# Designs tried in a protein design chat: miniprotein binders against BTB/POZ domain-containing protein 19 (BTBD19). Part 15

Target 1, 291 residues: BTB/POZ domain-containing protein 19 (BTBD19), of Homo sapiens (Human) (c9jj37)
Amino acid sequence: MEPLGLVVHGKAEPFSAALRSLVNNPRYSDVCFVVGQERQEVFAHRCLLACRCNFFQRLLGTEPGPGVPSPVVLSTVPTEAFLAVLEFLYTNSVKLYRHSVLEVLTAAVEYGLEELRELCLQFVVKVLDVDLVCEALQVAVTFGLGQLQERCVAFIEAHSQEALRTRGFLELSAAALLPLLRSDKLCVDEAELVRAARSWARVGAAVLERPVAEVAAPVVKELRLALLAPAELSALEEQNRQEPLIPVEQIVEAWKCHALRRGDEARGAPCRRRRGTLPREHHRFLDLSFK
Below, E stands for the ipSAE of ESMFold2; O stands for the ipSAE of OpenDDE; V2 stands for 0.75 times the mean of E and O plus 0.25 times the DockQ between their complexes.

## First folded at step 16 (miniprotein)

Design E3 (from C3 with E45W E47M R50E; at its last look DockQ between E and O 0.74; V2 from the best seeds 0.71)
Fold by OpenDDE base, look of step 16:
Structure E3 (fold): chain B 291 residues (1-291), chain A 81 residues (1-81)
Amino acid sequence: as target 1 above (291 residues)
Amino acid sequence: SKIVFIRIWAWRHSPERIIRYAWEEAREYAEEGYEVYIWIYGGTWEMLREILEALKELLEKAGLKVEVEIKDGTIYIEARE
C-alpha cells in the first residue's frame, strides 16, 4: 500500500523572507555579478538562479566548479533593476517603482522571465503618465509588446498635447513614432503635429549625426499635409526651404488636393481628420470619413 | 570564465558612436579574458547591418571568434578568444 500522503502548506511569508535574506548576500553565494555603471558587486546563488530562470541556467551551467562564470558583468543594467530581478527570482515577489519599472521590464524580457514581464506590464499600465508613456512606448515597440504599445498609444491619444511636449517624445525612435502619427485619434491639429515632428527630427539629427530630413524621412509620410490651410501650407513650404524636413513632392501632393478639391489617399496624401484636427474651409471637400 | 553583457539602444546613437563604444568596451573586457556579449536593440535594418559588419570586422581583426544572431530587430554578438 503506498503510504497515503497529504500535501500540507507552511506559511508563505516566513519562507519568502528567508529567501529574501539571501538576495545580494555573500553567504553561501557561488556567483558574483558586477552590475551597472558603478560596477556594484551583487552576490547570488547559482541553484536559485538556475532553477528559476533558463537564461541563468544556461549561463551558469549545471556543474559546480571552475567553469562557473565569475564574475558576470552586466555593465549596462541598473543595479536597482537587477536587484528587483533577484528579489523576484528568490521570493516570487518584487516591489516595483515607476522610476525603474521599465528597466526591470527590459531585464525580464532579456532573461526570459515571463511572469515578471507580465507583472511589470500590469504595473506600467497602472502608473502610466505623460512623463513615462513615450519611454514605455519605445520599450513596447522595441520588444514587440503589442498590448503595452496599444495602451501607450491610447494614453497619448487622450493626452496628446502634453505628451508631444515631453522629453520622452523627442527621444522616440522612428519606429515608435510611426504608430502615433498613424493614429486618427490623436487630439492635436496637423499643424501642431508638423511642429512636433520637426522638433523630434531636430533632436534626432543631433543625436544620430544625420540631416533633419533624413531622420524625418521614415515618419513624414504620415503627416497629413492636405489638412493644412493654403496659408499654413505656404508657411510650411517657406520653412521647409530654410530647414528641409518634408520632401517637396509631399507638399506638392497637398497642393494638388487643394487644387482638385478632393482627397486622394491612393496617391499618398491621407486626408482623414484626426480627433484634434481643427476645422478649415477646405475640409468640406475632403473625404473625411471618421472611422 | 569571465563574462560581460553589454546592452546598446541603437536609436539613441549614430552607428559610428555605437561601433566605437561597443568596440572600446568589448576590447577592454576581451583583453582581460572576458567572453563578450553585445546586445543591440532597435534601429533600422540598414543601421543594424552597418553596425554589425563594422563591429564584426573589428572584433575578428582583434583575433576574437565572433558569433552573431539577428532576431526580431535585435543583434546578439558573442565574442571570445
Scores: ipSAE 0.700, ipTM 0.903, lowest interface PAE 0.5, mean pLDDT 90
Fold by ESMFold2, look of step 16:
Structure E3 (fold): chain B 291 residues (1-291), chain A 81 residues (1-81)
Amino acid sequence: as target 1 above (291 residues)
Amino acid sequence: SKIVFIRIWAWRHSPERIIRYAWEEAREYAEEGYEVYIWIYGGTWEMLREILEALKELLEKAGLKVEVEIKDGTIYIEARE
């Protein structure tokens, strides 16, 4: 037994189309955004932004300024990503593209748009590939997106050789690199991983204007030097003299593992193999310390 | 008043470049009457503290009222006249 009143609905598509026509439309606009490095003007409507987004509700307040819309400058956010956010706010729908989805995701996190964030996450996972995965991992680590981080790490574990050769890998922050270096499931040999870490640190050194060793310091202990053959450790020592990367104490500890023929899986990540670890003669002695 | 958001990815720039860029942009916008918001993502805690202290000092020396917060590895700075 229901009340005499009923909720009735008009057609959704014409309603959405009408609102879409207002995206970046100066007609009735009462706020202007200046976005990105090119300082592109984007016109918007305070009532739609505020009712759909708590961030804009607080930013814009309830009272528009008199006259011409007050500018809001959003540095570095790409215009395409901001327009996607507006389309979602106005119409509850947006077309996502692989080339821009990480920037839309970033904006969704920054503006507190939980539904758009989840939609972007689903899309990223669907289109994830070797050329996107490191940038996606960086976004996940930067904003604490644990499920995306887990999916990116798993993808890299399954495509390790390819992923480590990408520009996205070289541009990872130390914090984003750590989950990778901690993984026992990487399908790369430790000698190759050391070379990848040096390449990563060189790029970081140029960007941060810091010595390679300082850039590498947060991550180098995750390199498992005891897995390297003696000739490889010797070569690493020579490389370290020319371009310091790894503290000498860490190299000494690897030599101690060789000399004492000791490994301890519970104690020593430095001795624990990864899926891609190529066999070396001394590896037969690393496990004997358990028995 | 006018509003500006300045987003900076800390792992993509040296601390000295971050401080210089943020200072120059914030000062210029504040002189034009903008309320300035600076978001600096990433970086180590030590680097973020150093960046924050330098920017706060520079902005206050310029006569701006500065409010700061560090949350989840991000610096949030608000500066106004």
Scores: ipSAE 0.707, ipTM 0.902, lowest interface PAE 1.3, mean pLDDT 87
ESMFold2 (binder alone), look of step 16: mean pLDDT 84; pTM 0.814

Design E4 (from C3 with F5W W39F; at its last look DockQ between E and O 0.42; V2 from the best seeds 0.00; counts 0 for: pae E 4.3 > 1.5)
Fold by ESMFold2, look of step 16:
Structure E4 (fold): chain B 291 residues (1-291), chain A 81 residues (1-81)
Amino acid sequence: as target 1 above (291 residues)
Amino acid sequence: SKIVWIRIWAWRHSPERIIRYAWEEAREYAEEGYEVYIFIYGGTEEELRRILEALKELLEKAGLKVEVEIKDGTIYIEARE
């Protein structure tokens, strides 16, 4: 009969400390990484990487190579984030910081480290604030992190005016901006949202070296122009002549809603109010469906 | 032997940008004597076939010996002089 045994455990802290001492340590190292734009050398140990991470198991293979290990170049990961990944792989723990957690999260997604990804997500939620939320939203949209995306959108809905004024907002991709513009719960008036979208598109135009209208094209349909007063819509047309942002067809659909004294989705003009929509006299004539 | 692993997230870029970036990086490292391994993660079957076909042709026209594989939603490309 097979003998019975008892699992016993030593102290975790000394075990973790011993393994942590090997992070980026050439002692017993059999692989060297060249990491990020800095091309910084990072020493590591194949057995720990491969047994803890399928990405590294596939990347490194089983052969250490003859003599001194040839460098493995990892061109996209920042050094600080890579060292955090190594610490987690070696010790099953890692210290996270607000300034780097989004890069560690990115690496965790890229390397398929599900537990580290979840730990980073929990940390992001804990430290989320007005100045971080748009960058976090960008990461969530880029990697399809639906729960983080919903959390970021909810935070921005609760802090709309502050969030729209951040550098992070201006630097969002079109794909990341879309979930915000689709929200009925934004606490901003549509006139201000149009101005924010133009500011966003100008920044995008400068960095991508493309016309403002081209940058804005993927998102402008989400602006609810029928909510604008006729004078505001007229001013928008004049601004469009000087700096095109919104296709004339979309402005025409908003005018049709005014002319027909109806606000309905069948004509392609979104007429639903947002939580922050300020009252306008013409709203009584549009039948906005959610008054 | 010099080895480089280049990773690309297919869901982050258009197929055209992926092809351009992978081609430029692979050529640059191969000219420095690296054996180049390219891993392109994600994307649809149609996108992956399109990317693989284009990259294989570009790399072979540049004089590189190319081995390719698609498995589990990932393109694996090995290129050497």
Scores: ipSAE 0.135, ipTM 0.561, lowest interface PAE 4.3, mean pLDDT 83
Fold by OpenDDE base, look of step 16:
Structure E4 (fold): chain B 291 residues (1-291), chain A 81 residues (1-81)
Amino acid sequence: as target 1 above (291 residues)
Amino acid sequence: SKIVWIRIWAWRHSPERIIRYAWEEAREYAEEGYEVYIFIYGGTEEELRRILEALKELLEKAGLKVEVEIKDGTIYIEARE
């Protein structure tokens, strides 16, 4: 006769609290991490890490030789984010903060912590603001987090002017900027968007040690120069002579749209208005699909 | 074994700086007997390929065994003596 057993459950809170007490506790610890630029020592327990995370199971699976715990150096992981990961691994709970959630999310992605990733994603969406959104978009694009990317783009569409003036915007990769520049729902005029793209490209040029025009090349095609008035195009041409940003061919194509009094999307010059496009006289001749 | 894990965001630095930084750190830790794991995120395929080829060559010339994986726009490099 198989013994008739009943599964009973204790209180989760005391259990979690006890395990929480082991987070960064050298007591019974058999692994030490050296974390962040500050090289902070963080003590952990191999058995808990290995049973909760396949990444750590693979990383720590080799028996440390007898004696000194082999240090694991995580030189580029912020200590706060790593401690949050440990809290989650030990307790299945974590306190998330706006200032560190993207680093926790990054760590969750790196370590394959799907549940923590989802919790971070939910939190990011909840606390999303103008200062966080561009960095969140960058993370979303980098890791293929489609839902977060959509939420970030939608947020920027609603707060376009403010978002384009943030430091986070200037630090976007070309790949992260492209979804924004493709949006018909941006609440900014094209002249302002060109200015923002120039500022972005200047920062990128300094960081990447490449010419402004080269940094801008992957994204400038998404600028809808045909929406600019003739005077604005002329001003852009003059500025472009002083500081190359946009290929001359793209400016010429915008002039063709004026001359022909029609939009030619087929020729690579999108003439669709954005939500924030200010009306100009020539827009009456453009295929303005924005109902 | 001693392990070092290095994350690099490719969009924050030039390919040349990434290669230099990753090589210098990897070499230092490898000489100390660490297994070195380098993860490079967010670059274009072309940039990542360039970084990978250059970094692999440098690490191999330093006498390290290098294993490389490219997945979904991320480079994973393992280097060890």
Scores: ipSAE 0.459, ipTM 0.796, lowest interface PAE 1.0, mean pLDDT 88
ESMFold2 (binder alone), look of step 16: mean pLDDT 84; pTM 0.814

## First folded at step 17 (miniprotein)

Design H1 (from E1 with E47M R50E; at its last look DockQ between E and O 0.76; V2 from the best seeds 0.00; counts 0 for: pae E 1.6 > 1.5)
Fold by ESMFold2, look of step 17:
Structure H1 (fold): chain B 291 residues (1-291), chain A 81 residues (1-81)
Amino acid sequence: as target 1 above (291 residues)
Amino acid sequence: SKIVFIRIWAWRHSPERIIRYAWEEAREYAEEGYEVWIRIYGGTEEMLREILEALKELLEKAGLKVEVEIKDGTIYIEARE
C-alpha cells in the first residue's frame, strides 16, 4: 500500500496577519506607487502583486529600468481603495466600508480581480440605500455589471422621489440615466420627471460645457410627454423657449395625441403610464389606437 | 520601466477637453520616460472613436508606439518608447 500523506493547515488569522504586516512596508518593498489626487506613496512587493494579479503582472512584469526606480503612478484611485486592494492581494481578505466600497469595486474591475469584484458586489447590494444607489448605478453601467444595475434600478423604482433628489442622480451619465427613464415602474409623475431631467441636464451642461439641449438629447425621447395635460405642455413650451431642453417635434407629437384624442405607441411621444403617473382627464384616451 | 495609469470619466468632460488633458498628461510623463496607460470610461461609441483617433494620432506624431482598442464602452491606450 502506498504511503499516505495528509495535508494539514495552520490557523489562517496569524498567517494573514503576518502577510498583512507587509502592506505598505518600505523596509521590505521593491516597488512604490503614487496613488490618487493625494499623490500618496504606497510601498508594495512585486512578487505578491504579480502572482495574485495579471494587471500588476503586466504593470510590473520586468526588472526596473536603468537608473534609480521611479514610482508607479496610479491617477485618481483613492489611497484607501488601493490599500484595500493590497490587503486583499496579500491576505485574501479585506475589510469593506460603505464609504469606499464603490472605489474598491472600481479598482477590482480595473485590475481584473474577479473574486474581489464579487465580494464588493455582495457588499454594495447589502449596504445599498437612497444616498448610494445612483453612484452604484453609475458604476454598474460604466463597467457593465448587469446584476448590480438591475438591483439599483429596482431600488430607485421603489424609492423614486428620494433618489431623484440626490446629488448622485444629477451626476449620472446619459447612459446611466436611460434605464431609469425607460422604466414603467418609476414612482414619479411625468411632470416632475421632466423637471428632474432639466435639473440633470443643467448640471451636465456646466460640466460638459455644452448647451442643456445637447446634453439632454440622448435621453429626452424617453420622456413621455403625452402623459402631460395641455396646460402642462403649454408651460413646458414656455420653459423650452427660455431654456431649450426638448426638441419641438417631440412636443408637437404630444399635442397630436391630445388633438386626435388617441394614444399611439408608434408616435414620437410614448403614451404608457408609469407606476407614479398621476391621473389626468385625457388619460382616458391614451390606450386607443391612432387611425 | 516607469508606468503612469491615467483614468478619465468621459461623461464628466467635453471630448475636446478629454483629448487635451489626456494628451498633455501623456506627453509630460512620456518625456520623463514613462510608459503611458490610459483608460477612458463612458461616453457614446462615436465620441469614444473620435477621442481615440485624435489621441492615437497625437501620440504617434510624438514618436510613441501606441496600442489602442475600444472594448465595452472603454478606450484602452498603451503608449511607449
Scores: ipSAE 0.604, ipTM 0.859, lowest interface PAE 1.6, mean pLDDT 87
Fold by OpenDDE base, look of step 17:
Structure H1 (fold): chain B 291 residues (1-291), chain A 81 residues (1-81)
Amino acid sequence: as target 1 above (291 residues)
Amino acid sequence: SKIVFIRIWAWRHSPERIIRYAWEEAREYAEEGYEVWIRIYGGTEEMLREILEALKELLEKAGLKVEVEIKDGTIYIEARE
C-alpha cells in the first residue's frame, strides 16, 4: 500500500516574509547584478531566479564555478523595477507604484513573467491618469498589449484636451499616436489636433534629427483637414509654407471637399466629425456619421 | 560567464544613434569578455532590419559569433567570442 500522504499547508505570510528578506541580500547570494546607468549592485540567488523565470534560467545557466560570482550587467534596466521583479520572484507579491509600474511591466514582458505582467496591467488601468496614459499607451503599442492600448485610447478620448498637453503626448512614437488620431471619439477640435500634431512632430524632429515633415508623414494622413473652415485652411497653408508639416496634396484635398460641398472618404479625405469637433458652416455638407 | 543585457527603445532615437549606442556599449563589454545580449523594441520592420544588419556586421567584424532574430517587432541579438 503506498502510504497515502496528506498535503498540509503552512501560513503563506511568514514564508513570503522570510524569502523577502533575501531580496538584494548578499547573504547566501551567488549572483550579483549590476543594474541601471548608476551601476547599482543587486544581490540575488541563482536557484530562486532559475526556478521562477526561464529568462534567468537561460541567463544564469552556466554553473557558477568556484569563486566570485560573475557579474550580470543590466545596463538599461532601472534598479527600482528590477528590485520589484525580484520581490515578485521571491515572494509572489510585489508593491507597485504609479511612478514605476510601467518599468516593472516592461521588465515583466522582457523576462516573460506572465503573472507579473497581468498584475502590472491591472494596476496601470486602476491608476491611469492624464500624466501616465500616454506613456502607458506607448508601452502597450510597443509590446502589443491590446487591452491596455484600448483602455489608454478610451481614457484619452475622455480626457483629450488635457492628454494632448502632456509631455507624454509629445514623446509618443508615430505608432502610438496613430490610434489616437484615428479615433472619432476624441474630444478635441481638428484645429487643436493639427496644433498638437505640429508640436509632437517638432519634438520628434529634434529627437530623431529628421525634418518635421518626415517625422509627421506617418500620422498627418489621419488629420481631418476637411473639417477646418476655409480661413483655417488658408492659415494652415501659410504656416505649412513656413514650416512644412502636411503634404500639399492633403491640403488640396481638403479644399476639394469645400469646392464640391461633400466629403469624399474614398479619396482619402476623412471628413467624419470627432466628438470634440466644433461646428462650422460647411459641416452641413459633410458626412455627419459619428460612430 | 559574464553577460551584459542591453535594452534599447527604438522609437526614441534614429537608427544611426541606436546602432552607435548599441555598438559602443556592446564593444566595451565584449572587450572585457562579456557575452552581449541586445534587445531593441518598438521600431518599424524596415528600421529594425536596418539596425540589425548594421549591428550584426559590426559585431562580426569585431570577431564575435552573432545570433540574431527579429520577432514581433523586437530585435534579439546574442554575441559571444
Scores: ipSAE 0.696, ipTM 0.901, lowest interface PAE 0.5, mean pLDDT 91
ESMFold2 (binder alone), look of step 17: mean pLDDT 86; pTM 0.843

Design H2 (from H1 with I3F; at its last fold request DockQ between E and O 0.88; V2 from the best seeds 0.00; counts 0 for: pae E 1.6 > 1.5)
Fold by ESMFold2, look of step 17:
Structure H2 (fold): chain B 291 residues (1-291), chain A 81 residues (1-81)
Amino acid sequence: as target 1 above (291 residues)
Amino acid sequence: SKFVFIRIWAWRHSPERIIRYAWEEAREYAEEGYEVWIRIYGGTEEMLREILEALKELLEKAGLKVEVEIKDGTIYIEARE
């Protein structure tokens, strides 16, 4: 036998509003979170969390304890971002803001919330600007978010001068900086890019408590020193004696390009121009194989 | 139901500071009966292995059962009594 029946639906807004009223509401609450550096208490409901999120299902288990439960501590997620996660879990919808979306995205990735992650990605792309883009790039690289990474790189390529001067740029990991330094489309001259890399390495040296040269080692090979004029190379050598940044072998290969007038012969220093490369007299010889 | 989740960005701290912070937090919560989950994001493979080996040794010496994994540039540590 084949039973006949129809699925019918009530109105979504009143249903969502009712569930929204339970977000951070102690009524019927059976779990309390302590979130962020402020250690703010947030009340929640185990059944909604566990049914909607495998991370919380594993973290909370199947049975509450017999006494008052101890708080669940989430040490670094900001309260605003965690409340957004709860709103999404309770109502399947969430209001996103530019000031917090990267933290909501981070939480979505960490908690395995694929749909919330996608919603956050769409919003980040819409609100991307010079002041957000490097932090967004870092999140994309950290979590392997290829579409966001491509959008951030393209944005920085179009706004290179401004983006390279931001605090977000200085705070990038080496892994996040590499895609930028590999780009032929940066609208910045190589002399300026070397200065930006030194500034980046100085911030990293302070943070990591390591020498500037050690911090810079993963990225300096991507600097295209053959594009620098001889006077600029000489200035770089003097600066390198005061504060080592670039291995001497890389500078030697750039000098060899000048002396031999061969672009492809420079070891450790590519000679390919970028979109923002300013012309220099010797650039007319960089495309030649032999003189 | 006692649980703490600790997140650390490896490129923002020296390895020595990461090890100390993670150890101190994990020990304090474990003494109160918490299960401790730690995720350390980023860093080079060599740096992450150094951090992982040091933390595993410290946590096991403290009498905790420790499960560890490195995956996609992230250290995952779960420590319980």
Scores: ipSAE 0.721, ipTM 0.904, lowest interface PAE 1.2, mean pLDDT 88
Fold by OpenDDE base, look of step 17:
Structure H2 (fold): chain B 291 residues (1-291), chain A 81 residues (1-81)
Amino acid sequence: as target 1 above (291 residues)
Amino acid sequence: SKFVFIRIWAWRHSPERIIRYAWEEAREYAEEGYEVWIRIYGGTEEMLREILEALKELLEKAGLKVEVEIKDGTIYIEARE
């Protein structure tokens, strides 16, 4: 029986520090990345990348050809985020910042770095604020990060008015906006939510080069127009004639709710109040049950 | 081998802009002998299908071998000589 060797461990800190010194170091480097829009050269070591990340193993292949390391271009990856990824790959540690964590998270998802992804997710939740939450929600929806999505929605529910006024809100995809508009816990009145949705759709129309109504079509169904007073609904109709946002049929359905004095959930017009819904006289006839 | 990786957020651009950008960038690198990987995130299924079909056609017309996949709302394209 070969004598059972004893595994002994050195200090982790000096080991990590030594490897950290190789991050973006051309010494002994055998691969160069051209990163970001600025086309920054970032030097790395194939063996370290390949052993720590399957994405890089596939990308870098087996044989370094003789000569100058073939450049790998990452044209759309921010340099700061990529350097953070390298730091993690080399040292199993990373310094995360609020301003770049979502890019690091994106890279972690993209490269299949599960541990880094989890670290980023934990950090995002800790540093979540009004300015970050919509962008975090977008990332969460895009990559199916359910827990982060739930946390972002809950945060926006608690900070609805501020969140709806952010640039991040205006830049949300329809898919990311839908969970918000479905929330009964939004602390905003429906009239304000309609205004916010209009602003969102205007920005989207410009970016997507599509009509406002077309951009809004996936989400406007979640607007609870039956919560608006008759005068507000009339004003909305007039505004909608000038700038189409909401299908006329949906406005008509809201009028039917007024005429029938019933919240007819069965007919597709949600009449449930949100947390921030301001009371109106006709609400006494609507099903106000918070589910 | 030379490699280029292109990430595109689909919700930030029209399908036409995405196709144009991805093609222009891919073409430039392909002409220089790069293998091209494209990932497009966050589009609707319909949008992603449209983009994928257009990009595939363009890349194939350029003489590239193209492998494509749509998975979990993401386009994956690998193109090489």
Scores: ipSAE 0.670, ipTM 0.889, lowest interface PAE 0.6, mean pLDDT 90
ESMFold2 (binder alone), look of step 17: mean pLDDT 84; pTM 0.817
ESMFold2, fold request of step 20: ipSAE 0.636, 0.655, 0.635; ipTM 0.879, 0.891, 0.873
ESMFold2 (binder alone), fold request of step 20: mean pLDDT 84, 85, 85; pTM 0.824, 0.830, 0.832
OpenDDE base, fold request of step 20: ipSAE 0.591, 0.621, 0.623; ipTM 0.870, 0.880, 0.878

